# VH-VL binders against Mucin-5B (MUC5B): the designs that were tried, part 27

Target 1, 171 residues: Mucin-5B (MUC5B), of Gallus gallus (Chicken) (q98ui9r863to1033)
Amino acid sequence: GTCTVYGNGHYMSFDGEKFDFLGDCDYILAQDFCPNNMDAGTFRIVIQNNACGKSLSICSLKITLIFESSEIRLLEGRIQEIATDPGAEKNYKVDLRGGYIVIETTQGMSFMWDQKTTVVVHVTPSFQGKVCGLCGDFDGRSRNDFTTRGQSVEMSIQEFGNSWKITSTCS
Short names: E, the ipSAE of ESMFold2; O, the ipSAE of OpenDDE; V2, 0.75 times the mean of E and O plus 0.25 times the DockQ between their complexes.

## First folded at step 16 (VH-VL; framework fv_fezakinumab)

Design b03 (from b01 with light chain A31S; at its last look DockQ between E and O 0.58; V2 from the best seeds 0.73)
Fold by ESMFold2, look of step 16:
Structure b03 (fold): chain C 171 residues (1-171), chain A 119 residues (1-119), chain B 111 residues (1-111)
Amino acid sequence: as target 1 above (171 residues)
Amino acid sequence: QVQLVQSGAEVKKPGASVKVSCKASGYTFTDYYMHWVRQAPGQGLEWVGWINPNSGGTFYAQKFRGRVTMTRDTSISTAYMELSRLRSDDTAVYYCARSKYTWYRFDHWGRGTLVTVSS
Amino acid sequence: QAVLTQPPSVSGAPGQRVTISCTGSSSNIGSYYDVYWYQQLPGTAPKLLIYGNSYRPSGVPDRFSGSKSGTSASLAITGLQAEDEADYYCQSYDTSSYGWVFGGGTQLTVL
């Protein structure tokens, strides 16, 4: 399954559902630390859109990836890796390919960022039903993609997106 | 089926050292971090640090650096915590607890080891 | 190290609802990492009660619920029973030290 973020808050979920969402906080884009996943998760991706001044246009992204033994911060093309256990083997590799930052885990998550506003997250079929966030739950049903953190169906896209906000970052 | 079996209670004099053990069973010992948490009588929980049993790497809370040493023996699936230069305010129950990642939930705890430091 | 603040005690009658607050900072409860709750019955080791801010492990009744907003977290217990009488601790990963902090604990008394 593939989730894409592009342009001015445009999303295509793991199940292929397209929607638009523009929020003023940080949000969980995708993770496998979800109630439907009975095992420990392996990744969490947090995203923040940075507007062009007062415009609703998006100029850049701030992205934080939390992995087994490292936190990776991506801002303005810079990669900052912070090891939570520097002696542990990393479950991921970071590479630069043709202007993209590519981060791949041994568990089958692939992350690509054009260093601007385009993000692609791919997960192998083993993640089916184990992920949650703005990218949806990858359950094979597009209507389920709008499941909130409380596991209830929201009536609007804005309510769905706000259910994944990290409220300490809200204004 | 996961079990963490800790060594028995100890009574020590000030200035001595104590080494408590935590034997793991029912899982792959090297796949999980082992934490140590202490609780003085009638008081709250205090995190001491962790060891990665795979690498032997450790990380200690600042308060305990210089007095605590955490080790393990992977051949017997056992973690150890040694606290030196004991004083009366080190009297506590010392728990081991495991987590999948250093920043993740403590899903199993030992029953605790009472260490009493008295004259 | 960061300090998480909990009320020292809370009480309620059987069947009542109580809440236990846990207040921290942007480097711990307000971070991108989760808050955890533990129950400690008298004379026993702590037991995981809530993980992922609001998820229950198997075997924990649904009368226990957790939430997190801003730099605070909350544990709610509905339908109080005598067996709920225990100490409750919140726990957070602290990104300023990359270590763990616990709240001071809350003694719940069922009247």
Scores: ipSAE 0.819, ipTM 0.905, lowest interface PAE 0.7, mean pLDDT 90
Fold by OpenDDE, look of step 16:
Structure b03 (fold): chain C 171 residues (1-171), chain A 119 residues (1-119), chain B 111 residues (1-111)
Amino acid sequence: as target 1 above (171 residues)
Amino acid sequence: QVQLVQSGAEVKKPGASVKVSCKASGYTFTDYYMHWVRQAPGQGLEWVGWINPNSGGTFYAQKFRGRVTMTRDTSISTAYMELSRLRSDDTAVYYCARSKYTWYRFDHWGRGTLVTVSS
Amino acid sequence: QAVLTQPPSVSGAPGQRVTISCTGSSSNIGSYYDVYWYQQLPGTAPKLLIYGNSYRPSGVPDRFSGSKSGTSASLAITGLQAEDEADYYCQSYDTSSYGWVFGGGTQLTVL
């Protein structure tokens, strides 16, 4: 499954559902630390929108990735890796390919960012039904892709998007 | 299925050392971090530190650095916490707890080991 | 003395709704890492009650719910039952110290 974020607030879920969402907060784009995943998670992708909300202008993205023993903070032109266990083996690799930052986990998640507004997240079939976030749950049913963090299906994009805020006080 | 069996209660004098054990079963010992958390009588929970049973790496709360040593014996799936230079305020129930990652949920706990420090 | 602040006690009658607050900072609750809640019945070890801010492990009734807002978290218990009488602790990973911090604990009494 492939989830794509492009332009100013355009999303395509793992199951191909398209929606527009503008917010000026930090959101869980995709993760496998989900209640529908009985296994321990392996990745969390947080997309941090700055003053893009309600604007047609190009905005810069900040992205934070949480892995098993490391955290990666991405800004335009900057990659910062922080180890939560320096002695543990990393479950990911970082590469630069044609202007894209590419991060691949050993479990089959691939993250690509053009360091602007385009983010592509790919997960192998092994992640089917085990992921959650703005990108959906990758269960092959697009009609339930707007599942909130509270595990309810919402028709309102705003309600859906807001449910995946890192902190609910952000507006 | 997952079990964390801790050693029995200890009574120590001030200045002495205590070593508590935590034997894991029902899962791969080296796949999870082992944390130690203590609780003084009538008080809250206090995190002491973690050990990576696979690498042997440790990380201690600042309060306990220089006084705590966490080790493991992978052959018997057992984690150890040793606290030295004991004081009366070290009197507490010491728990071992499992987590998949250093920053993830403590999903299983031992029953605790009471350590009493008294003159 | 706890880094996270909880009310020392809360009480409610059977069937009522109670909430337990947990206040931290931007380096722990306000970070990208999750808040966890534990239930400690009298004379027992803590038990994981909430993970991922609001998720319930198997076996935990849906009467228990968690939420996170800013630098604070909250545990809500609806349909309060006598068996809910226990101590409740919030927990957060602190990014400044790279260690865990707990709340001071809240004693819940069912009247």
Scores: ipSAE 0.888, ipTM 0.947, lowest interface PAE 0.5, mean pLDDT 94
ESMFold2 (binder alone), look of step 16: mean pLDDT 93; pTM 0.934
ESMFold2, look of step 17: ipSAE 0.805; ipTM 0.896
ESMFold2 (binder alone), look of step 17: mean pLDDT 93; pTM 0.935
OpenDDE, look of step 17: ipSAE 0.748; ipTM 0.904

Design b04 (from b01 with light chain Y55W; at its last look DockQ between E and O 0.68; V2 from the best seeds 0.78)
Fold by ESMFold2, look of step 16:
Structure b04 (fold): chain C 171 residues (1-171), chain A 119 residues (1-119), chain B 111 residues (1-111)
Amino acid sequence: as target 1 above (171 residues)
Amino acid sequence: QVQLVQSGAEVKKPGASVKVSCKASGYTFTDYYMHWVRQAPGQGLEWVGWINPNSGGTFYAQKFRGRVTMTRDTSISTAYMELSRLRSDDTAVYYCARSKYTWYRFDHWGRGTLVTVSS
Amino acid sequence: QAVLTQPPSVSGAPGQRVTISCTGSSSNIGAYYDVYWYQQLPGTAPKLLIYGNSWRPSGVPDRFSGSKSGTSASLAITGLQAEDEADYYCQSYDTSSYGWVFGGGTQLTVL
């Protein structure tokens, strides 16, 4: 399944559900550390939207990826890799392809970022029902895509989006 | 059944060292990090550090660097923590606990090993 | 001198609700890693109670719940029972040291 973030807070979930969410903080975009998969989780992707001056428009993203033994910070076109266990083998590779930063894990998650506001996250079918976040749960049903972090299905996009907020400050 | 079985209580003099063991069973020992956490009498929990049993790599809380050594023997699925230059405020119950990643929850704990340091 | 601040004690009558707070900083609770809660019954090792900020392991009653907002986390216990009398610890990964920090613990007394 493929999740896309583009433009000014536009989302297409892993199950193809489109929605708009204007968040000004840090949010879990996608992860596999979810209730039915907590022992086997391999990634967490956090995004922060940076506004264009005083407007509600989004100009850039700050992205943090948390993997098995590394934390990767993407900001202002720069990649900072921090090993949480330097002696462990990395489960990912970082590459540059035609102006995109591409990060792929051995478990089948592929992350692409245009270094601005466009993010594409692809997960192989083995992740079905094992992911959660703004990208939804990849279960083949559109209504489940709006499952809050508290595990309720919500039709208010704002409540859904805010349930995935993970910080109190946006900077 | 995941089990973490720790060595018995120890009584030591100030300046000595102690080595506590934690034997794992019911899972693949090298797939999980082993942490050590201590609790002084009537006090809270204090993280000491971790060892990766697969690589032997370690990471210690700053307070314990230079006094703690963590090792393991993968042939008997056992982790060890040695604390040197003991002082009376090292008296505590020392727990082992496992996690999948260094930054992840401690889902199983040993019963603890009481280490008493007295003159 | 715990890095995360918890009230030293809380109390409640059977059937009541209590909340235990855990206050940290942007480098720990306010960072992108989860907060965990542990219950320690008298004379026993700690036991994982809440993971992923708000989720329960199998076998933990649904009257235990957790939440995280900003640099603070909370554990709520409803329908208090005598067996809930224990010490409760929050735990967070600290990105300034890349190690673990615990709260000082909260002793819950069921009156």
Scores: ipSAE 0.730, ipTM 0.864, lowest interface PAE 0.9, mean pLDDT 88
Fold by OpenDDE, look of step 16:
Structure b04 (fold): chain C 171 residues (1-171), chain A 119 residues (1-119), chain B 111 residues (1-111)
Amino acid sequence: as target 1 above (171 residues)
Amino acid sequence: QVQLVQSGAEVKKPGASVKVSCKASGYTFTDYYMHWVRQAPGQGLEWVGWINPNSGGTFYAQKFRGRVTMTRDTSISTAYMELSRLRSDDTAVYYCARSKYTWYRFDHWGRGTLVTVSS
Amino acid sequence: QAVLTQPPSVSGAPGQRVTISCTGSSSNIGAYYDVYWYQQLPGTAPKLLIYGNSWRPSGVPDRFSGSKSGTSASLAITGLQAEDEADYYCQSYDTSSYGWVFGGGTQLTVL
């Protein structure tokens, strides 16, 4: 499954559901630390929208990735890796390919960012039904892709998107 | 099922050391971090530190650095916490707790080991 | 004192709704890691009650719910039952110290 974020707040879920969501907060784009995943997670991708607001102006994008033993903070032109256990084996690799920052986990998640507004997250079939966030749950049913963090299906994009805020103090 | 079996209650004098054990079963011992959390009588929970049973790596709360030592014996799936230079305020129930990652949920706890420090 | 702040006690009658607040900072609750809640029945070890800010492990009734906002978290219990009488602790991973911090705990009394 492939989830794509492009332009100013355009999303395509793992199951192909398209929606527009503009926010100026931090949101869980995709992760497998989900209630529908009985296994321990392996990744969390947080997308941070800056200066997007409700306008069609260019957004500044920050991305934070949480892995098993490390945290990666991405900003245009900067990659910062922070180890939560320096002695643990990393479950990911970082690469730069054609202007994209590419991060691949050993479990089959691949993340690509053009360091601007385009983010592509790919997960192998083994992640089916085990992921959650703005990208949906990758269960082959697009109708439930707007499942909130509270595990309710919402028709309101704003309600859906806001449910995946890291913090709810921002709007 | 996952079980964390801790050693029995201890009574120590001030200045002494105590070593509490936590034997894990029902899962791969080296796949999870072991945390230690203590609770003084009538007080809240206080995180002491974690050990990576696979690598042997440890990380302690600043308050306990220099006084706590966490070890493990992978052959018997047992984690140990040793606290030295004991004081009366070290009197507490000490729990071992499992987490998949250093920053992830404590999904299983031992029943606790009471350590009493008194003159 | 604990890094995370909880009310020392709350009470409610059976069937009522109670909430327990947990206040932290930008380095813990306000960070990109989740808040966890634990229930500690009298004379027992803590038990995981809420993970991922608002998710319940298997066996935890849906009467329990968690939320996170800014640098604070909240545990709500609806349909309060006598068996809910316990101590409740919030927990957060602190990114400044790379360690765990707990709330001071809240004693819930069912009247």
Scores: ipSAE 0.885, ipTM 0.945, lowest interface PAE 0.5, mean pLDDT 94
ESMFold2 (binder alone), look of step 16: mean pLDDT 92; pTM 0.928

Design b05 (from b01 with light chain Y55F; at its last look DockQ between E and O 0.53; V2 from the best seeds 0.75)
Fold by ESMFold2, look of step 16:
Structure b05 (fold): chain C 171 residues (1-171), chain A 119 residues (1-119), chain B 111 residues (1-111)
Amino acid sequence: as target 1 above (171 residues)
Amino acid sequence: QVQLVQSGAEVKKPGASVKVSCKASGYTFTDYYMHWVRQAPGQGLEWVGWINPNSGGTFYAQKFRGRVTMTRDTSISTAYMELSRLRSDDTAVYYCARSKYTWYRFDHWGRGTLVTVSS
Amino acid sequence: QAVLTQPPSVSGAPGQRVTISCTGSSSNIGAYYDVYWYQQLPGTAPKLLIYGNSFRPSGVPDRFSGSKSGTSASLAITGLQAEDEADYYCQSYDTSSYGWVFGGGTQLTVL
């Protein structure tokens, strides 16, 4: 399953649902630390939009990836790796491919970022039903039910997006 | 059935050292971090540090650095915490607790070991 | 000296709702890691009550609920029962030290 974030807060979920969400806080994009996952999780991806000055458009992203024994911070072209246990073997690898930052875990999560506004998260089928976040739950069903219900979709999308907010300093 | 069995109560004089043990059973000892948390009488919980039983790596709260040593013996699934240069304010119940990652929930706790420091 | 602030005590009659607050900072509760809650019955070790900010382990009644907002977390107990009389602690991973911090604890009295 593949989740894409692009442009000005546009999302394609693991299950193929397209939606728009533009928040100014930190949000869980995807993780496998979910109540429906019986195993301990292996990754958490937190994302924040950065505006183009005072523009309504998004120029870049701030991204934090939390793995078993490391935290990776991606900000303004910098990669900062912080080991929470320096003696533990890393479950991930960081690479640069054609201007994209690529981070892959041994458990089958692949993260790709163009260092601007485009993110692609891929998870192998073993993650089906074990992930949650803005990218959805990868359960084989689309969330297009909100589209069929008309105007209530907009309010539901804001509630959905805000349910994945990490509540640090933001309104 | 996960179980953490701690050593018995200790009485020590100021300036001495104490070593408490925590024997694990019911899970793979090397797959989980072991934390130590203390609680002075009538007081709250205070985190002391962790050990990774697989590597032997440790991390201590700043307050205890230089006085605490955490070790383990993987052949008997046992973690140890040694606190040196004891003072009367080290009197507390010392708990072991496990977590999957250093930043993850403490899902099982030992019953605690009372350490009393008095002259 | 607890880093996370909890009220020292709360009380309620059987059947009532009580809440226990836990106030921290952007480096702990307001960061990217979860808040946990523990129940400590008199003379016993703490027991995990809430993980992942709001999830309950197996065996914890659904009248216990947790939430997190900003730099604060909250534990709510509805349908209060005599067996709920205990001390309650919040816990957070602190990203300024990459170590653990606990709240000072809250003594719940069931009247």
Scores: ipSAE 0.791, ipTM 0.889, lowest interface PAE 0.8, mean pLDDT 88
Fold by OpenDDE, look of step 16:
Structure b05 (fold): chain C 171 residues (1-171), chain A 119 residues (1-119), chain B 111 residues (1-111)
Amino acid sequence: as target 1 above (171 residues)
Amino acid sequence: QVQLVQSGAEVKKPGASVKVSCKASGYTFTDYYMHWVRQAPGQGLEWVGWINPNSGGTFYAQKFRGRVTMTRDTSISTAYMELSRLRSDDTAVYYCARSKYTWYRFDHWGRGTLVTVSS
Amino acid sequence: QAVLTQPPSVSGAPGQRVTISCTGSSSNIGAYYDVYWYQQLPGTAPKLLIYGNSFRPSGVPDRFSGSKSGTSASLAITGLQAEDEADYYCQSYDTSSYGWVFGGGTQLTVL
């Protein structure tokens, strides 16, 4: 499954559901630390939106990735890795390919960011039904892609998006 | 199925050392971090530190550095916490707790070990 | 003395809704790691109640809900029952110290 964030707040879920969402908070884009995953998670992708209006075609993204023993903070032109256990083996690799920051986990998650507005998250079939966040649950049913953190299906995109908020700079 | 069995209650004098054990079963011991948390009588929870049973790596809360030592014996899936130079305010129930990652949920707890420090 | 601040006590009648607040800082609750809640029944070890800010482990009733906003978190209990009488602790990973911090705990009394 492939989830894509592009332009100014355009999203395509793992199951192909398209929606627009703008906010100035931090949101879980995709993770496998989910109630529907009986196993421990392996990745969390947090997208940090800034106040970019609908009239703006470009806005800056900040991205934080949480892995098993490390945290990665991504800003335009900056990659910061922080170890939560320096002695533990990393479950990911970082690479720069054609202007993209590419991060791949050993469990089959691939993250790509053009360091601007385009984020692509790919997960292998092993993640089916085990992920959650703005990208959906990758269960092959787009109708439930707007499942809130509370595990209810929400028709309001704003309510759905807000449910995956981590930290709020918006009151 | 997951169980954390801790050693029995201890009574120590000030200045002495205590070593509490936590035997894990029902899962792969080396796949999870072992944390230690203590709770003084009538007080809240206080995190002491963690050990990585696979690598043996440890990380202690600043308050306990120099006085606490966490070890493990992988052959018997047992974690140990030793606290030295005991003081009266070290009197507490000491819990071991499991987490998959250092920053992740404590999903299983031992029943606790009461350590009493009194003159 | 606890890094995270909780009210020392809350009370409610059976069937009512109660909330327990947990206030931290940008280095713990405000960070990108989750808040966890634990229930400690009298004379027992803590039990994981909420993980991932708002997720419930299996066996935890949906009467329990968690939320996180900014540098604060909240535990809500609806349909309060006598069995809910316990101490509740919030927990957060502190990125400045790379360790765990707990709230001071909240004693919930069911009237």
Scores: ipSAE 0.865, ipTM 0.938, lowest interface PAE 0.5, mean pLDDT 94
ESMFold2 (binder alone), look of step 16: mean pLDDT 92; pTM 0.930

Design b06 (from b01 with light chain S96E; at its last look DockQ between E and O 0.63; V2 from the best seeds 0.78)
Fold by ESMFold2, look of step 16:
Structure b06 (fold): chain C 171 residues (1-171), chain A 119 residues (1-119), chain B 111 residues (1-111)
Amino acid sequence: as target 1 above (171 residues)
Amino acid sequence: QVQLVQSGAEVKKPGASVKVSCKASGYTFTDYYMHWVRQAPGQGLEWVGWINPNSGGTFYAQKFRGRVTMTRDTSISTAYMELSRLRSDDTAVYYCARSKYTWYRFDHWGRGTLVTVSS
Amino acid sequence: QAVLTQPPSVSGAPGQRVTISCTGSSSNIGAYYDVYWYQQLPGTAPKLLIYGNSYRPSGVPDRFSGSKSGTSASLAITGLQAEDEADYYCQSYDTESYGWVFGGGTQLTVL
């Protein structure tokens, strides 16, 4: 499954659901540190949108990736790799491909960033039902199924997006 | 299933050293970090450091650097913490606890080893 | 002293709701790693109570809940019971030192 963030807060989830979300804080884009994952997780991707002044437009992204033994910070002009255990084998590789920063894990997560506002996260089928975040849960079901068969009012997109905020301290 | 069995209580004089053991069972010893946490009587928890049993690599809280040494013996699934130049304020229960990653939850704890330092 | 600030004590009657605060900084609770909570019954080792800011391990009753906002975390206990009388500790990973910090602990008394 593939999740894409593009343009001004536009999302395509792992399950193909499209939505718009404009938040000015830090959010979990995708992770496998989720409550029904029986195993320990392997990645967490945090995204921060930076607005153009007081505009609702997004000018830049700050991205933090947390892996088993390393934290990777993507900040304008720099890739900072910080080992939380420098003696442990890395489960990822960092590469540059045609203007994209590409980070791939041995567990089957691939992250691509155009260094602007476009992010693509791909996970292999082994992650089905094990991920959560703005990219959704990769459960193989359309959210539209819940709408067409459900008797309940849907959660708003803003409530959904804000449920994945991981800090309330924004700058 | 998972068990962490610690060595018995110790009484030491100031200036001595103590070595506490933590024997693991019910899981693959080298797949998890081992942490040491101490608790002085009636006081809170204080993290001492971790060892990676696979590599033998260690990381200590700044307060303990120069006085603590963590080791392991993978053939008997046992981690050790040695604290030297003991002072009376090192009197505490010393716990071992495991985590999958250095920054991850401590899901299993030993029962603790009381170390008493007095003259 | 403790990097994370907890009230030293809290009390409540059976059936009441109590909360235990845990205040840190941008380098620990305010960072991108989870907050954990531990329960320590008298004379025993700590036990994991809350992980992932708000999730419960198997065997922990759903009347225990956790949350995290900004540089603070909170543990809530509803339907307070006598067996909840214990010490409670919050824990966070610190991204400045890349080590662990604990709160000073909160002694819960059930009246």
Scores: ipSAE 0.787, ipTM 0.888, lowest interface PAE 0.8, mean pLDDT 88
Fold by OpenDDE, look of step 16:
Structure b06 (fold): chain C 171 residues (1-171), chain A 119 residues (1-119), chain B 111 residues (1-111)
Amino acid sequence: as target 1 above (171 residues)
Amino acid sequence: QVQLVQSGAEVKKPGASVKVSCKASGYTFTDYYMHWVRQAPGQGLEWVGWINPNSGGTFYAQKFRGRVTMTRDTSISTAYMELSRLRSDDTAVYYCARSKYTWYRFDHWGRGTLVTVSS
Amino acid sequence: QAVLTQPPSVSGAPGQRVTISCTGSSSNIGAYYDVYWYQQLPGTAPKLLIYGNSYRPSGVPDRFSGSKSGTSASLAITGLQAEDEADYYCQSYDTESYGWVFGGGTQLTVL
């Protein structure tokens, strides 16, 4: 499954559902730390939407990735890796390919960012039904892609998107 | 079934050391971090530190650095916490708890080991 | 030395709704890591009650719910039952100290 974020707040879920969402908070784009995943998670991708989307201007994204023993903070032109256990083996690789920052986990998640507004997240079939976030649950059903963090299906994109805020105090 | 079996209660004098054990079963010991958390009588939970049973790496709360040592014996799936230079305020129930990652949920706990420090 | 702040006690009658607050800072609850809640019945070890801010492990009734907002978290218990009488602790990973911090605990009394 492939989830794509492009332009100013355009999303395509793992199951191909398209929607537009604008916000100025940090959101869980995709993760496998989900109630529908009986296993321990392996990745969390947090994306920061900024006010530039509302102004229809070019946005500079901030992305934070949480892995098993490390955290990666991405800004345009900056990659910061922070180890939560320096002695543990990383479950990911970082590479730069054609202007894209590419991060691949050993479990089959691949993250690509053009360091601007385009983010592509790919997960192998082993992640089917085990992921959650703005990208949906990758269960082959687009109908439920707007499942909130509280595990309800919402018709409102705003309610759906807002449910995946890291913090609910921002708007 | 995941089980964490801890050693029995200890009574120590001030200045002494205590070593508490936590034997894991029902899962791969080296696949999870082992945390230690203590609870003084009538008080809240206090995190002491974690050990990576695979690498042997440890990380301690600042309060306990220099006084706590966490070790493991992978051959018997047992984690140990040793606290030295004991004081009366070290009197507490000490728990071992499992987590998949250093920053992830404590999904299983031992029943606790009471350590009493008294003159 | 970071700590999370909880009310020392809350009470409610059977069937009522109670909430337990947990206040931290930007380095723990306000960070990208989740808040966890634990239930500690009298004379027992803590038990994981909520993970991922709002998720319930298997066996935890849906009467228990968690939420996170800003630098605070909240545990809500609806349909309060006698067996809910326990101590409740919030927990967060602190990104400055790279360690865990707990709330002071809240004693829930069912009247």
Scores: ipSAE 0.879, ipTM 0.941, lowest interface PAE 0.5, mean pLDDT 94
ESMFold2 (binder alone), look of step 16: mean pLDDT 92; pTM 0.928

